Miniprotein binders against q53ft3. Designs and how they scored, part 62

Target 1, 195 residues: q53ft3
Amino acid sequence: MFGCLVAGRLVQTAAQQVAEDKFVFDLPDYESINHVVVFMLGTIPFPEGMGGSVYFSYPDSNGMPVWQLLGFVTNGKPSAIFKISGLKSGEGSQHPFGAMNIVRTPSVAQIGISVELLDSMAQQTPVGNAAVSSVDSFTQFTQKMLDNFYNFASSFAVSQAQMTPSPSEMFIPANVVLKWYENFQRRLAQNPLFW
Key: E = the ipSAE of ESMFold2; O = the ipSAE of OpenDDE; V2 = 0.75 times the mean of E and O plus 0.25 times the DockQ between their complexes.

## First folded at step 8 (miniprotein)

Design jj9 (at its last look DockQ between E and O 0.01; V2 from the best seeds 0.00; counts 0 for: pae O 12.6 > 1.5, placed apart)
Fold by ESMFold2, look of step 8:
Structure jj9 (fold): chain B 195 residues (1-195), chain A 83 residues (1-83)
Amino acid sequence: as target 1 above (195 residues)
Amino acid sequence: SVEERAEEIRRALRYVQRIYERAKKRLEQGDVEKALRALQLAYKWAKIALERAQELGLTELIEEAQELIQQIEELMEKIRESQ
């Protein structure tokens, strides 16, 4: 159902169910995390008319959880990027996670997903500027992915003088990869949603 | 992949099973309204899980989903009869 991703870490797909309609991912070493991606895995959607309110929780100075509403995930918008670097000292918001008995350690925060009716979610206000613009965030993520692919493919480049004949294998000239990279960047700059 | 989708269905069915068990505990405490809401959520997800398992031809998951749906329906009917 749910996934949670932090850059440089393995994706988490096994949320802890803490109530009938509430799910949690642990974020160890949360002080080093600036952004988190929350998304639907794609096989099991929300039931019709429902969605997920996404919360961030960190321990306060006494080790008590402080929950803040980050935003929402729905079948119509099944992924979102949230900035959490500015939330680690904020005041908590009204939240449905109440007095849940969740393990509290000094360096572990949590992402909470509360499954709710869309009508109920429409009246909630996220704290701060936690949500990142989906267009700007998609563009930045896509640019990083493009750079990563280009650098990876370029690391295998060989000149004609370095080639060993391999008739059973197919090869791609490096200029094809460069042309693809340039075309994709141009299209992305003109329309980030062209795909 | 099919393997990844099958694991998502299995996990969803485990969540549904837990909702069913928690709803039974809520009924013991007299919290009928909250138990019924939980069972309705469990029912909707179990039906979705059944549909996805059928689309993928996952016979064991189809049977597991059908058993859970029957258990949920029986408990919801018992609640309605008690009111």
Scores: ipSAE 0.716, ipTM 0.904, lowest interface PAE 0.9, mean pLDDT 79
Fold by OpenDDE base, look of step 8:
Structure jj9 (fold): chain B 195 residues (1-195), chain A 83 residues (1-83)
Amino acid sequence: as target 1 above (195 residues)
Amino acid sequence: SVEERAEEIRRALRYVQRIYERAKKRLEQGDVEKALRALQLAYKWAKIALERAQELGLTELIEEAQELIQQIEELMEKIRESQ
């Protein structure tokens, strides 16, 4: 039903169902995670009138889980991006996972999805800045994604002298990637929501 | 992990070095505009790499990034002086 994506990691498509209406993803090494994407797989929709409240949990100084509401996913909004890097010092909110004994290791955070009524979700307030809804947060995320892509692509860059003849392989000049990056940056600067 | 992030920074710096060397070759060929654009890009990435290295306290990578930044700046200045 749900997927979870952290940049640089494999997509998670198998949530642990901890209750009929509750699903959990484990996020090891959570301190290195800036953003999480939560999305519906498209296999099973929410029941009519229902959606998913998305929570993040991290261990506090005492090792106890602190849960915070990040935002929502619905049939109409089947994916969302959340910033979790700044949530480490936040206060816990009311959460539906508090009564659940979820096995945790100290270095593992969790994403929890609670299937709830849309009307109830509308009354809940996500933690500030968790949803990549601000233009600034979105721009920062996009910039990091672009940087990551560029770093990845550039790691494979070879000079012509280093190229081995491989007729079956197509090569993209590094300059093309750079031009694309520069053009994208320019567009992003002009209008962060140009797409 | 810190190690993975360090490797990402190393990759970025290797890329910066490659762009820098290419820019030098472009200058030798008389293509100043392309060289300058390449250096600007190299500069940008070197700065990003430096910031990331600083955040992680990676002394060797900080030094490498700073050195590359200096080399880029010197070459850009040389180009400006030649115009």
Scores: ipSAE 0.000, ipTM 0.181, lowest interface PAE 12.6, mean pLDDT 79
ESMFold2 (binder alone), look of step 8: mean pLDDT 89; pTM 0.888

Design o1
Fold by ESMFold2-Fast, scan of step 8:
Structure o1 (fold): chain B 195 residues (1-195), chain A 83 residues (1-83)
Amino acid sequence: as target 1 above (195 residues)
Amino acid sequence: SVEELAEEIRELLEFVQRAYEMAKELLEQGDVEKALELLQYAYEIAKELLEDAQELGLTELIEEAQELIQQIEELMEKIRESQ
């Protein structure tokens, strides 16, 4: 249902489903990550009246996970860019991943997606320091980052798709990436603040 | 801020490094056309990141970008010579 991308890394398209309504992506070596992008794959929409709350989790100094609400994705806003570089010292948010709150490997973070009612999501407030420092400058740079990453991912996916199955890395069809990227760019051009 | 821009440059340099590695794998598979296309993308990105790092005075990132540019140029030259 979902994809997750980080500049310079392979796109992830197979989230680990940990409950009927909960999905997670692992982010190894998260301390080097500044931005993450979460997007819906084009094949399966959310049910009517539902959307996804996006959380970031990192291990604190004691190895305990700290969960923070980053924002939301919906059928009307199927992709979002989050800045996480300023969040590693923030307080945890209320989160539905309580059972996942165990000591973790110090260098591995997670992106969590919880499928929730839109009315419930409207009552929540994402962490304030996830906001961009400058809408115009950041939007332009993010467009460049996505374009460069898309070119890489597209080339890599085509190459690997022509090989025998068994790469240890996740891939998605090039046409799905292209359609998602085009939709995302269109939304950014129309409203840079939609994320 | 300068620190924010530095991290964004660093992330894109990671993309360049991964693209370079992938281009080498494509060459091993005999896909010269895709390798060259990917190297050209990586080259243009690395050059722009070098200019950005120079404008911001970010010495470590300047060095990293220069190293990647050199590696890409050397590989593209070897491909050209082998044609």
Scores: ipSAE 0.005, ipTM 0.138, lowest interface PAE 11.2, mean pLDDT 66

Design o10
Fold by ESMFold2-Fast, scan of step 8:
Structure o10 (fold): chain B 195 residues (1-195), chain A 83 residues (1-83)
Amino acid sequence: as target 1 above (195 residues)
Amino acid sequence: SVEELAYEIREALLEVYQLYREATELLEQGDVEEALEVLQEAYELAQEALEQAQELGLTELIKVAQRLITYIERLMEFIRESQ
């Protein structure tokens, strides 16, 4: 149903379903992630009156997940970009014993999607600064997305340049990513703050 | 605006890539004539996108357009050599 994209990483389209209405993506090495894109695959719409609440979770000092609401995806707005760098543990905050982290903390965060009633979603307030609204931030993200496309295309061209008779590479997730990117660009052209 | 034109150019370049992939699939299926038609369409769209990106000075898009043109030319050359 859903996809998750981080610039410079392989796209994820196989969310782990942990309940009838809950889906999770793992984000290893999350401290290096600045932005995350969450999108619907476009094959299965939400039931009428429902949408998806998007959460970010990172492990606290005890290894327990700390869930924060980032925003929403709906049939009318099936993709969203979130800035998570400011939400990571230990960034720009005064943590008790922050300098005493001599034990390895888990480096894996999660994106969670909860299918909820639109009325319920309208009453919730996302964590501040999670939604990408500045033009500069979007420009930087767009360039990273273009770099990902470039790397993908270049890998394919190298294979063909080696003159294999029938060059073929398995890129099943790429079609979904490209369709989402096309839809994203179209909506952004109509309204730069649609996310 | 420059931003609106840049988004339009990015859309065109994504279409070029999709056409290129369609052509490779057609070629794998043995549909050589259809593959060449799709590649020619991709080539023309890529050249138009390159010209627009150059006019606007969008360096990253210029590089992507030039790379896609190179991929298209290499595949067309491969097809010609195989006939």
Scores: ipSAE 0.000, ipTM 0.089, lowest interface PAE 17.6, mean pLDDT 65

Design o11
Fold by ESMFold2-Fast, scan of step 8:
Structure o11 (fold): chain B 195 residues (1-195), chain A 97 residues (1-97)
Amino acid sequence: as target 1 above (195 residues)
Amino acid sequence: SDREELIYLAKRAAYLLRVALRLARQGNTEEAKRVIETAIKFLRRIEYLATTPEEEEIVEQAIEAAQEALQLLEQGKPDEVEEILQEAIELLEELIQ
């Protein structure tokens, strides 16, 4: 139902369902994470009148989870970007994951999604500065994602002399990827919403 | 140079669209579709080489027109195909200038 993306990491599309209305993604090595994107997969909408509250959790020094409300996703706003750098020492917010106060392995954080009534969500206050609302911040995230993709793709570049023959595989020249990257970056700089 | 490559691809795409127009007029719809699909591949390559907003706008419009021509051929509307293909050809000629 949901996906979770961290710049420089493989996208996660298989959340662990911990209750009928609660889903979690594990984030190992969370201290290296600055931003997280939570989004709905295009196939299953929320039931009418419902949405998803997005929470961030990390283990405190005693291994107990500390949950904080980051924001929301809805059918009308099916993706959101959150800045989690600086939240790792904060106090927990009031949350529906109270029953999930299970001691966790140190160094693994979680993104939690709770399916809730829209009326209930409207009365909740996310922690300050978590939601990325400015075009500039979104542009910076997009640039890092593009850089990570280009670096990843380029790491597979080999000379033609070193290629193993494989008629079933398609190959893309590295210069085509570079031209795409440069063109996209230039367009993004001129108009971040060009798509 | 990238400019020379862009011009070459634009000339090739325009030529293919003229061939497709001739095939459509002759009632050879399936071959016309194949030629337009090949032209679109050249147009996608031009996108990688476009460096100005004007060039980007022109190639996007040319791709849209070529895709519309495919839909019109599928719907059996050859008269409308002629107008759309001619528009795409004229757009590509602007890139050559």
Scores: ipSAE 0.000, ipTM 0.158, lowest interface PAE 18.4, mean pLDDT 72

Design o12
Fold by ESMFold2-Fast, scan of step 8:
Structure o12 (fold): chain B 195 residues (1-195), chain A 97 residues (1-97)
Amino acid sequence: as target 1 above (195 residues)
Amino acid sequence: SDREELIQLAEEAAELLEQALELARQGNTEEAYELIRQAILKLYEIERLATTPEEERIVVQAITAAREALYLLEQGKPDEVEEILQQAIELLEELIQ
């Protein structure tokens, strides 16, 4: 399984499986999103010789999805950051019902992940303006992602004295999260591309 | 060993990229494209075999450069293709050592 993170929003860790090899995340109000992080969850790797192609989809003027290849995730590079704010959402809109009182359908984009053979992935070229192109940019946005995750996780941290027993819930000690954050920042400072 | 296999793959990928660079210089973009694509396949195998953070960093950067070269080739920017391919070759030479 995969995860999808947007700064200021709840992390999504439950992709919708739409085919045996295809998974999607919905991005409501995507026009307010600058960057999206896609990452692999846990310890379940891709099968040998396979990876994931990451696509971005927006509705065109006919309401049909238009897919663009953003990049890839693999067992060796299980996370990637993409810039989507510069991508085209379609050509000129006539707004033929601008003078009418119409109900606007929310603009929802999607991140799609297709599990593909590495040979097939090698034949494809991502859109040039989607990938984070410099180490400095990647480091900066990764730091912001880490800050967001730490702040998010910390917002759910409770002391032992504040816990109410609940058999259906798991609690992660805040010090474990902090230790992970510190170790990750240390590794990132030594090698920004250790992902 | 994994390192011996990694070195062999890196040497093969570097050779493919050097051939692609020469073809790009000659204006043979179709053949250059195919060789870069073949090199990328070997880079993914190197990524699988990489065991140290340094090896992983270098191969990821090489993959990124090789894919950028494909993009530039499609855009008809041969001068930038040559520069990016040289960067990828240098990264693989660093990996070998």
Scores: ipSAE 0.000, ipTM 0.312, lowest interface PAE 13.9, mean pLDDT 71

Design o13
Fold by ESMFold2-Fast, scan of step 8:
Structure o13 (fold): chain B 195 residues (1-195), chain A 97 residues (1-97)
Amino acid sequence: as target 1 above (195 residues)
Amino acid sequence: SDREELIQLAEEAAELLQQALELARQGNTEEAERLIEQAIEELEEIERLATTPKEREIVRYAIELAQMALELLEQGKPDEVEEFLQKAIEMLERLIQ
């Protein structure tokens, strides 16, 4: 599926599937978050005629979730940047997560993705101007991220001759990938407007 | 010229990284960190002088390698920096060819 990225934090790519058509990412310490990026991983597209409605949820004073529609992701628009700072005072929007009004831990917010018919999504209105129309900035950010990953990881790729016997595959040490992620995260924290 | 300045900075940055590697091998991590930080500053200037996207990408990669080495030294892991510093120097050699 889906990924969720916050500046200064490791990317999340393992959403919790809470229903056949519903996925959730947890955002601890959400009060320090200004923007979130939601994107499709590119491995599995939405079925024809379907897309994803993106919701943000924060706990109210009683720990009850308040869901707000941020926007959409589709096969034609597989990524979006959302501003979530200031949404705590907003009114709740119409949402499909009614059955998930479960009391939550304070300071933990959620991003919810509901797989819906495109026709149904077209009739919904996102709250305010939460969606940041920054396709150019997001494209530039994603390209730089992919370029950095490719260059870094490929520089540590080894030929078959340099590995223990498993001649059909080439492997990159896992800790090299992890160190790259840590370095990229540090760079993003130093330049919050990088994306 | 910008090309001559870029080559000179690349040679200086490579020398700083070579010196930092030797200091790290000797356990002088504080001085190694200082030289790597200086090299990163020169790499950032090289990126500004680079004329093509490919050159900028190579320099940016070298910066990331140097920053990783710096972080390892700050964590007290000087034995792990050699591969990163050697790769950064290799990238700089591509610029001066």
Scores: ipSAE 0.000, ipTM 0.152, lowest interface PAE 19.5, mean pLDDT 71

Design o14
Fold by ESMFold2-Fast, scan of step 8:
Structure o14 (fold): chain B 195 residues (1-195), chain A 97 residues (1-97)
Amino acid sequence: as target 1 above (195 residues)
Amino acid sequence: SDREKLIYLAREAAYLLVQALRLARQGNTEEAERLIEQAIEKLEEIERLATTPEEEEIVEQAIEAAQEALQLLEQGKPEEVRTILYKAIRLLLRLIQ
């Protein structure tokens, strides 16, 4: 399963499933969002040879979704930071989502994740300037939040690997995600500059 | 709320079963079995949170379907696994709508 994170907003960990291999997150008031983080929760790894293509969709002036390929997440690269500010209407990327949610609320965008063969993903080109450098201060904060999550979650995975009958498989219990979120919120409340 | 937690867990279980279905279709029986077992654990937690008879019935049927899928995988019957996993996924989607 996947997560979607925007600074100053509640983390989303419950994507809407629109097909067996397609998931979406709603982003209300997307005009105020500069960056979005997409990550794997670690509970379920992708099957061998599979990964996730990450798309962004916003309603154009006619309410029609315009889908753009932002990038990818894989077992080897389970998180990515994308800049969505400045993305404009144009011919979208070739995308697997088709027409959906035709009657959309203005100012609500979507992040879509399509689980695809790695070979298929390699033939696709993400929109330029969507990948973000660590120089931007917001990106730096978001990157530190992601690092905090992965360090927290991976510490549990490593400990459990020694105790499972099948140590070659790594799993992060869903409850660990909740514990990370609570810990991060608590630390942020105590010192908003802790990252 | 308990309702929000139930919906969250139902989505988690559904995703696990969708991945198990894909793995079973690919012939990765061992990994499919493991994901179904994890889904059953989530379903048992949902069962404790269910408050209406309708919700309890849906969860119980989903658990039974998942357990049957696990048994069919062990017997080497992938076509029947596909059918029963789809049934379980559909039941869970009703719970979150």
Scores: ipSAE 0.000, ipTM 0.078, lowest interface PAE 23.0, mean pLDDT 68

Design o15
Fold by ESMFold2-Fast, scan of step 8:
Structure o15 (fold): chain B 195 residues (1-195), chain A 90 residues (1-90)
Amino acid sequence: as target 1 above (195 residues)
Amino acid sequence: SEEDLRELQELVEEAKQENDIKLARYALVLAIRVGDTETVEQVLEVLLEIARQQKDPRIVTRAVYIVLLAAQKKGNEELLELAQEIVEQF
């Protein structure tokens, strides 16, 4: 019913159903996660009058889950982008000797989706630091992905003098990538969700 | 497997026949995951056509995001070219 995307990781489409109305995605190595996208697969809509409340959980110092409401997905708004980087209040600085002396529970967070009445959802307030799907949030996230991709692609650029004659690898002229990047960025700036 | 590829093609055909954007995106994710670049191209074409019919370019923008993310993670220039071609056609 649901999919979950973390920037830089493969999309998950197989949630674990833990109750009739509850679904969970595991997020390993959650300290490296800044944004999570939750979306409906579209083949099975929510029952009439219902939607999904999206929660984020991380283990506290005692290994107990701390659940926080991020926002909602509904038949009318079937995808949302959430910023979770500001919600990991248990984060401390990493140092190499701490991991050697302390048996550490693996840092696995979860995205939970609870199917709830729309009226009940309207009375709930998501945590203040979680950015929900909007034109601005989508634009900022997309811009970061675009910049990250452009930097990644550019890191593999080689001059013609450095190219091997073997066609075992594909090469794209850097100016073509730059032209595409600038064109896409301009369109995104004008009407990001209507481009 | 051959059965998995057949099922993937059936999802693409169903998405095209029903103009089902979410099913098309699901097929896109699966095609990327199994490394089927030809099916990625087919799904992007389906989403572009639906976007034109519905006058909603966001359909394509969201699919392009998925492809670009995958291109970055796999270092796959073919996925970059497909994303660029779709963007330019819109």
Scores: ipSAE 0.000, ipTM 0.118, lowest interface PAE 14.5, mean pLDDT 66

Design o16
Fold by ESMFold2-Fast, scan of step 8:
Structure o16 (fold): chain B 195 residues (1-195), chain A 90 residues (1-90)
Amino acid sequence: as target 1 above (195 residues)
Amino acid sequence: SEEDLRKLQYLVELAKEENDIELAREALELAIEVGDTKTVRFVLRVLLMIAYQQKDPEIVEEAVEIVLEAAQEEGNEELLTLAQVIVRQF
């Protein structure tokens, strides 16, 4: 139901369900992470009056998780971006994952999503966050980007006879780019956030 | 502004001509500063093309970080979309 994106890493779309209403993404090598994006997949909405509270956790010096509330995702605002730099050594907040007793491997942090009543979420105070919205716009712009990238890259296609020798420059066959484009198009049509 | 867009176009063309990833990154930062989403998208395409040719994950990571920071500061969904596309490309 949820996706998680970290700069320089492949997007994660398969959260681990740890309870009926709780989902987790693992973030290995968390000291190198500055921003995390959390978003809802597809068109399956939260039930009326419900949303998701987004938490971040990292292991303390004893290996115990320290959870902090980052913000929320809702049907009206299905994606949010969070800056977690500066939170990696902060104090923990009160959180619904307390009873989970989650022990983490050193250097692995987590994003937790707790499905909660909107009224309950309104009472909570997040630390360091910012939010953006709308999955449909995301799908449209992703398609535009794919089309523009393929057209632009194709405009630079040259035959082997036209290639200039360069030991530091790598060349990719045009057919490889075409295969990638067609595969991505097909997958995007079936699931806009398959990645 | 018109003047800023022309300066940006020169940087982009120079980056393509020289196949210079560093110039492409500078152009991206300028495009974001100008605040023109179409121009940012165009510059990102140039950066991705160069990064794909070089197969350098660090360049992709830097581009994503720049776009994510801009998306957070501006609350811009289009920039967030571009960042997600960049990550997947690589």
Scores: ipSAE 0.000, ipTM 0.118, lowest interface PAE 20.4, mean pLDDT 63

Design o2
Fold by ESMFold2-Fast, scan of step 8:
Structure o2 (fold): chain B 195 residues (1-195), chain A 83 residues (1-83)
Amino acid sequence: as target 1 above (195 residues)
Amino acid sequence: SVEELAEKIREMLEYVQELYELAKRLLEQGDVEEALEFLQKAYEMAKEALERAQELGLTELIEEAQELIQQIEELMEKIRESQ
């Protein structure tokens, strides 16, 4: 249902489902990541009155996850960009992942998505410096970045040797990336400030 | 405010740095065309950041943007010389 994009890395479109309403993406070597894009695939919308709360998690010195609320994605706003470079320290946000035993390694962070009622999401406050404004000069920059990512991902589809192999990596058809890219551009064209 | 605009410029420069590093990795893999695309995007963004920083008189960000532009230009020149 969801995708996760990091510059220079293979786009992830198959989240690990850890509960009926909870999904996770792994982010290895997260210390090198400044921004993460989370988006909905065009295949399955949220049920009426529902949306997704987006969390970032990193392991503390004891390997325990520290969760922080980054923001939200909804049917009306199906994409969001987050700055995570400053989120290694501090206390975690209130989160719905509870006592879930999510397997973690010291160098791997996670993006978590919890499907929640829109009314419940309205009562929550994201970490102050995580969300990037969508109504400024970043709109044009975001378009250029997305174009770059699409071209890069497409080149990987025809040249598998360009991919960095990993046992945890998942390969996706180029057509899936193209469909998402076209849908996102269509939405951006309808309202340049939707993003 | 000026502080808010400065933060946006700083974020743009972080993206530029990321694109530059991606281009270097692509070059190491022999993907010259893709590397040049990343460098072109980085160059355009760095120039935009420089212009915004100059409008606001933010000396530190001006210097950072100029340094990134120089590094991008040098790498692009090296690529052309080796092709």
Scores: ipSAE 0.000, ipTM 0.100, lowest interface PAE 18.7, mean pLDDT 67

Design o3
Fold by ESMFold2-Fast, scan of step 8:
Structure o3 (fold): chain B 195 residues (1-195), chain A 83 residues (1-83)
Amino acid sequence: as target 1 above (195 residues)
Amino acid sequence: SVEELAEEIRYALERVQYLYEVAKRLLEQGDVEEALRVLQTAYKFAKRALEYAQELGLTELIEEAQELIQQIEELMEKIRESQ
């Protein structure tokens, strides 16, 4: 099984199975999405010699789906980050979902996963620069986000002498933020998908 | 390691205890809105600590986390009833 994650949204772990080897996630309000993460849940690995080709689809001006190959996930590389900003205005490419008549609303994009032979996947070329990272890159991005948040929050830290005597304002000790940050980055380094 | 995670769980539970006390003080001052926000934060940390403790089978930390979660839930319920 697979998961799909968009920053600021609930993670999706229940893909719609549209064929024995094809799975789809719906992405509502896709115009606001810059990146999507596709990953394997670790429960069921691909059979030897198999992997997943990841596709992105959005409705064109006629309301017809435009499928584009973003990249791949495999047992050796079970997650990938894709940049879809800029692809939302592009034209479609040739794709194995061409025979699929997947019904969806005009305002909803889709991520498609096609389970294919690794040899077959090696013959395909992903569109543009959609595939932006490996698991390591995702870990680096997440740690950079955590660093940014911690630095930003810390820049507003004040001593007790500088605190306003306002009972309506809530303060979290800086030490709590630091401990959370340290714990999270350590956990992320051990397993980028622990969250 | 298990020992490092156990230490982090203890830190998380100390943070939860601190926030719980802050929420009680806010209630004594009549600041119900802020008390609820603090309790919601404490609840989130306590639930996460419980998940980690359960993953590692750390019985005493599981029990401590469950007790703190119960205390937080009881206080939140008491606040709701008084609305």
Scores: ipSAE 0.000, ipTM 0.079, lowest interface PAE 18.6, mean pLDDT 68

Design o4
Fold by ESMFold2-Fast, scan of step 8:
Structure o4 (fold): chain B 195 residues (1-195), chain A 83 residues (1-83)
Amino acid sequence: as target 1 above (195 residues)
Amino acid sequence: SVEELAELIRKYLERVQLYYEKAKELLEQGDVERALEALQYAYRALKLALEKAQELGLTELIEEAQELIQQIEELMEKIRESQ
């Protein structure tokens, strides 16, 4: 349902489902990560009245996870960019993952997505420096089109063995589309107005 | 469902039109590289919208998307010729 993108790394589109309403992505070597993009794949919308709360967790010096609320994704706002390079190992925020039997290592951070009622999400405050503070109409359009394009194109991916030879039909390898998407998302995350 | 998808496609075509106008503004400012990138993005998005409109048999939207694609292709070709 969700994707997670870090500049310079392969996009993750297969979150580990740890509960009916909870999904996790692993982020190894998190100390080198500046930004994380979390987005809906576009194939399955949230149920009516629901959205996703996005959390970031890293191990403290004792190996204990520290969870912080980064922000939200919803059907109306299906992608979000978070700056995590400035986050400090410290006190966590209120979170729904404390009771989960989530496998983690001391050197691996995680992105957690909790599917929650929109009313419940409206009562929570993300950490001040993590979320994108302002998104103009051009940036919103660009993010939506990038997500829609990648999701749509990926739905048609086939292996070489599945292809039928045709002299007039052109095919693009899925990894080329992915590289373009990652490159553009990286540039957009660094400067939304780089265009 | 089909009517809802048609409205979504129509909104995307409207947004692409605005993006196309932005690309023309960039050209007027002499920013050829950024304008070309914007046009390439719009072109790919329109091709996907056209494909979905064709899949759903939405004749009016097919025609609108094809017209916009042609306009973008013509502008991109003019840029290429000027380089």
Scores: ipSAE 0.000, ipTM 0.091, lowest interface PAE 18.3, mean pLDDT 68

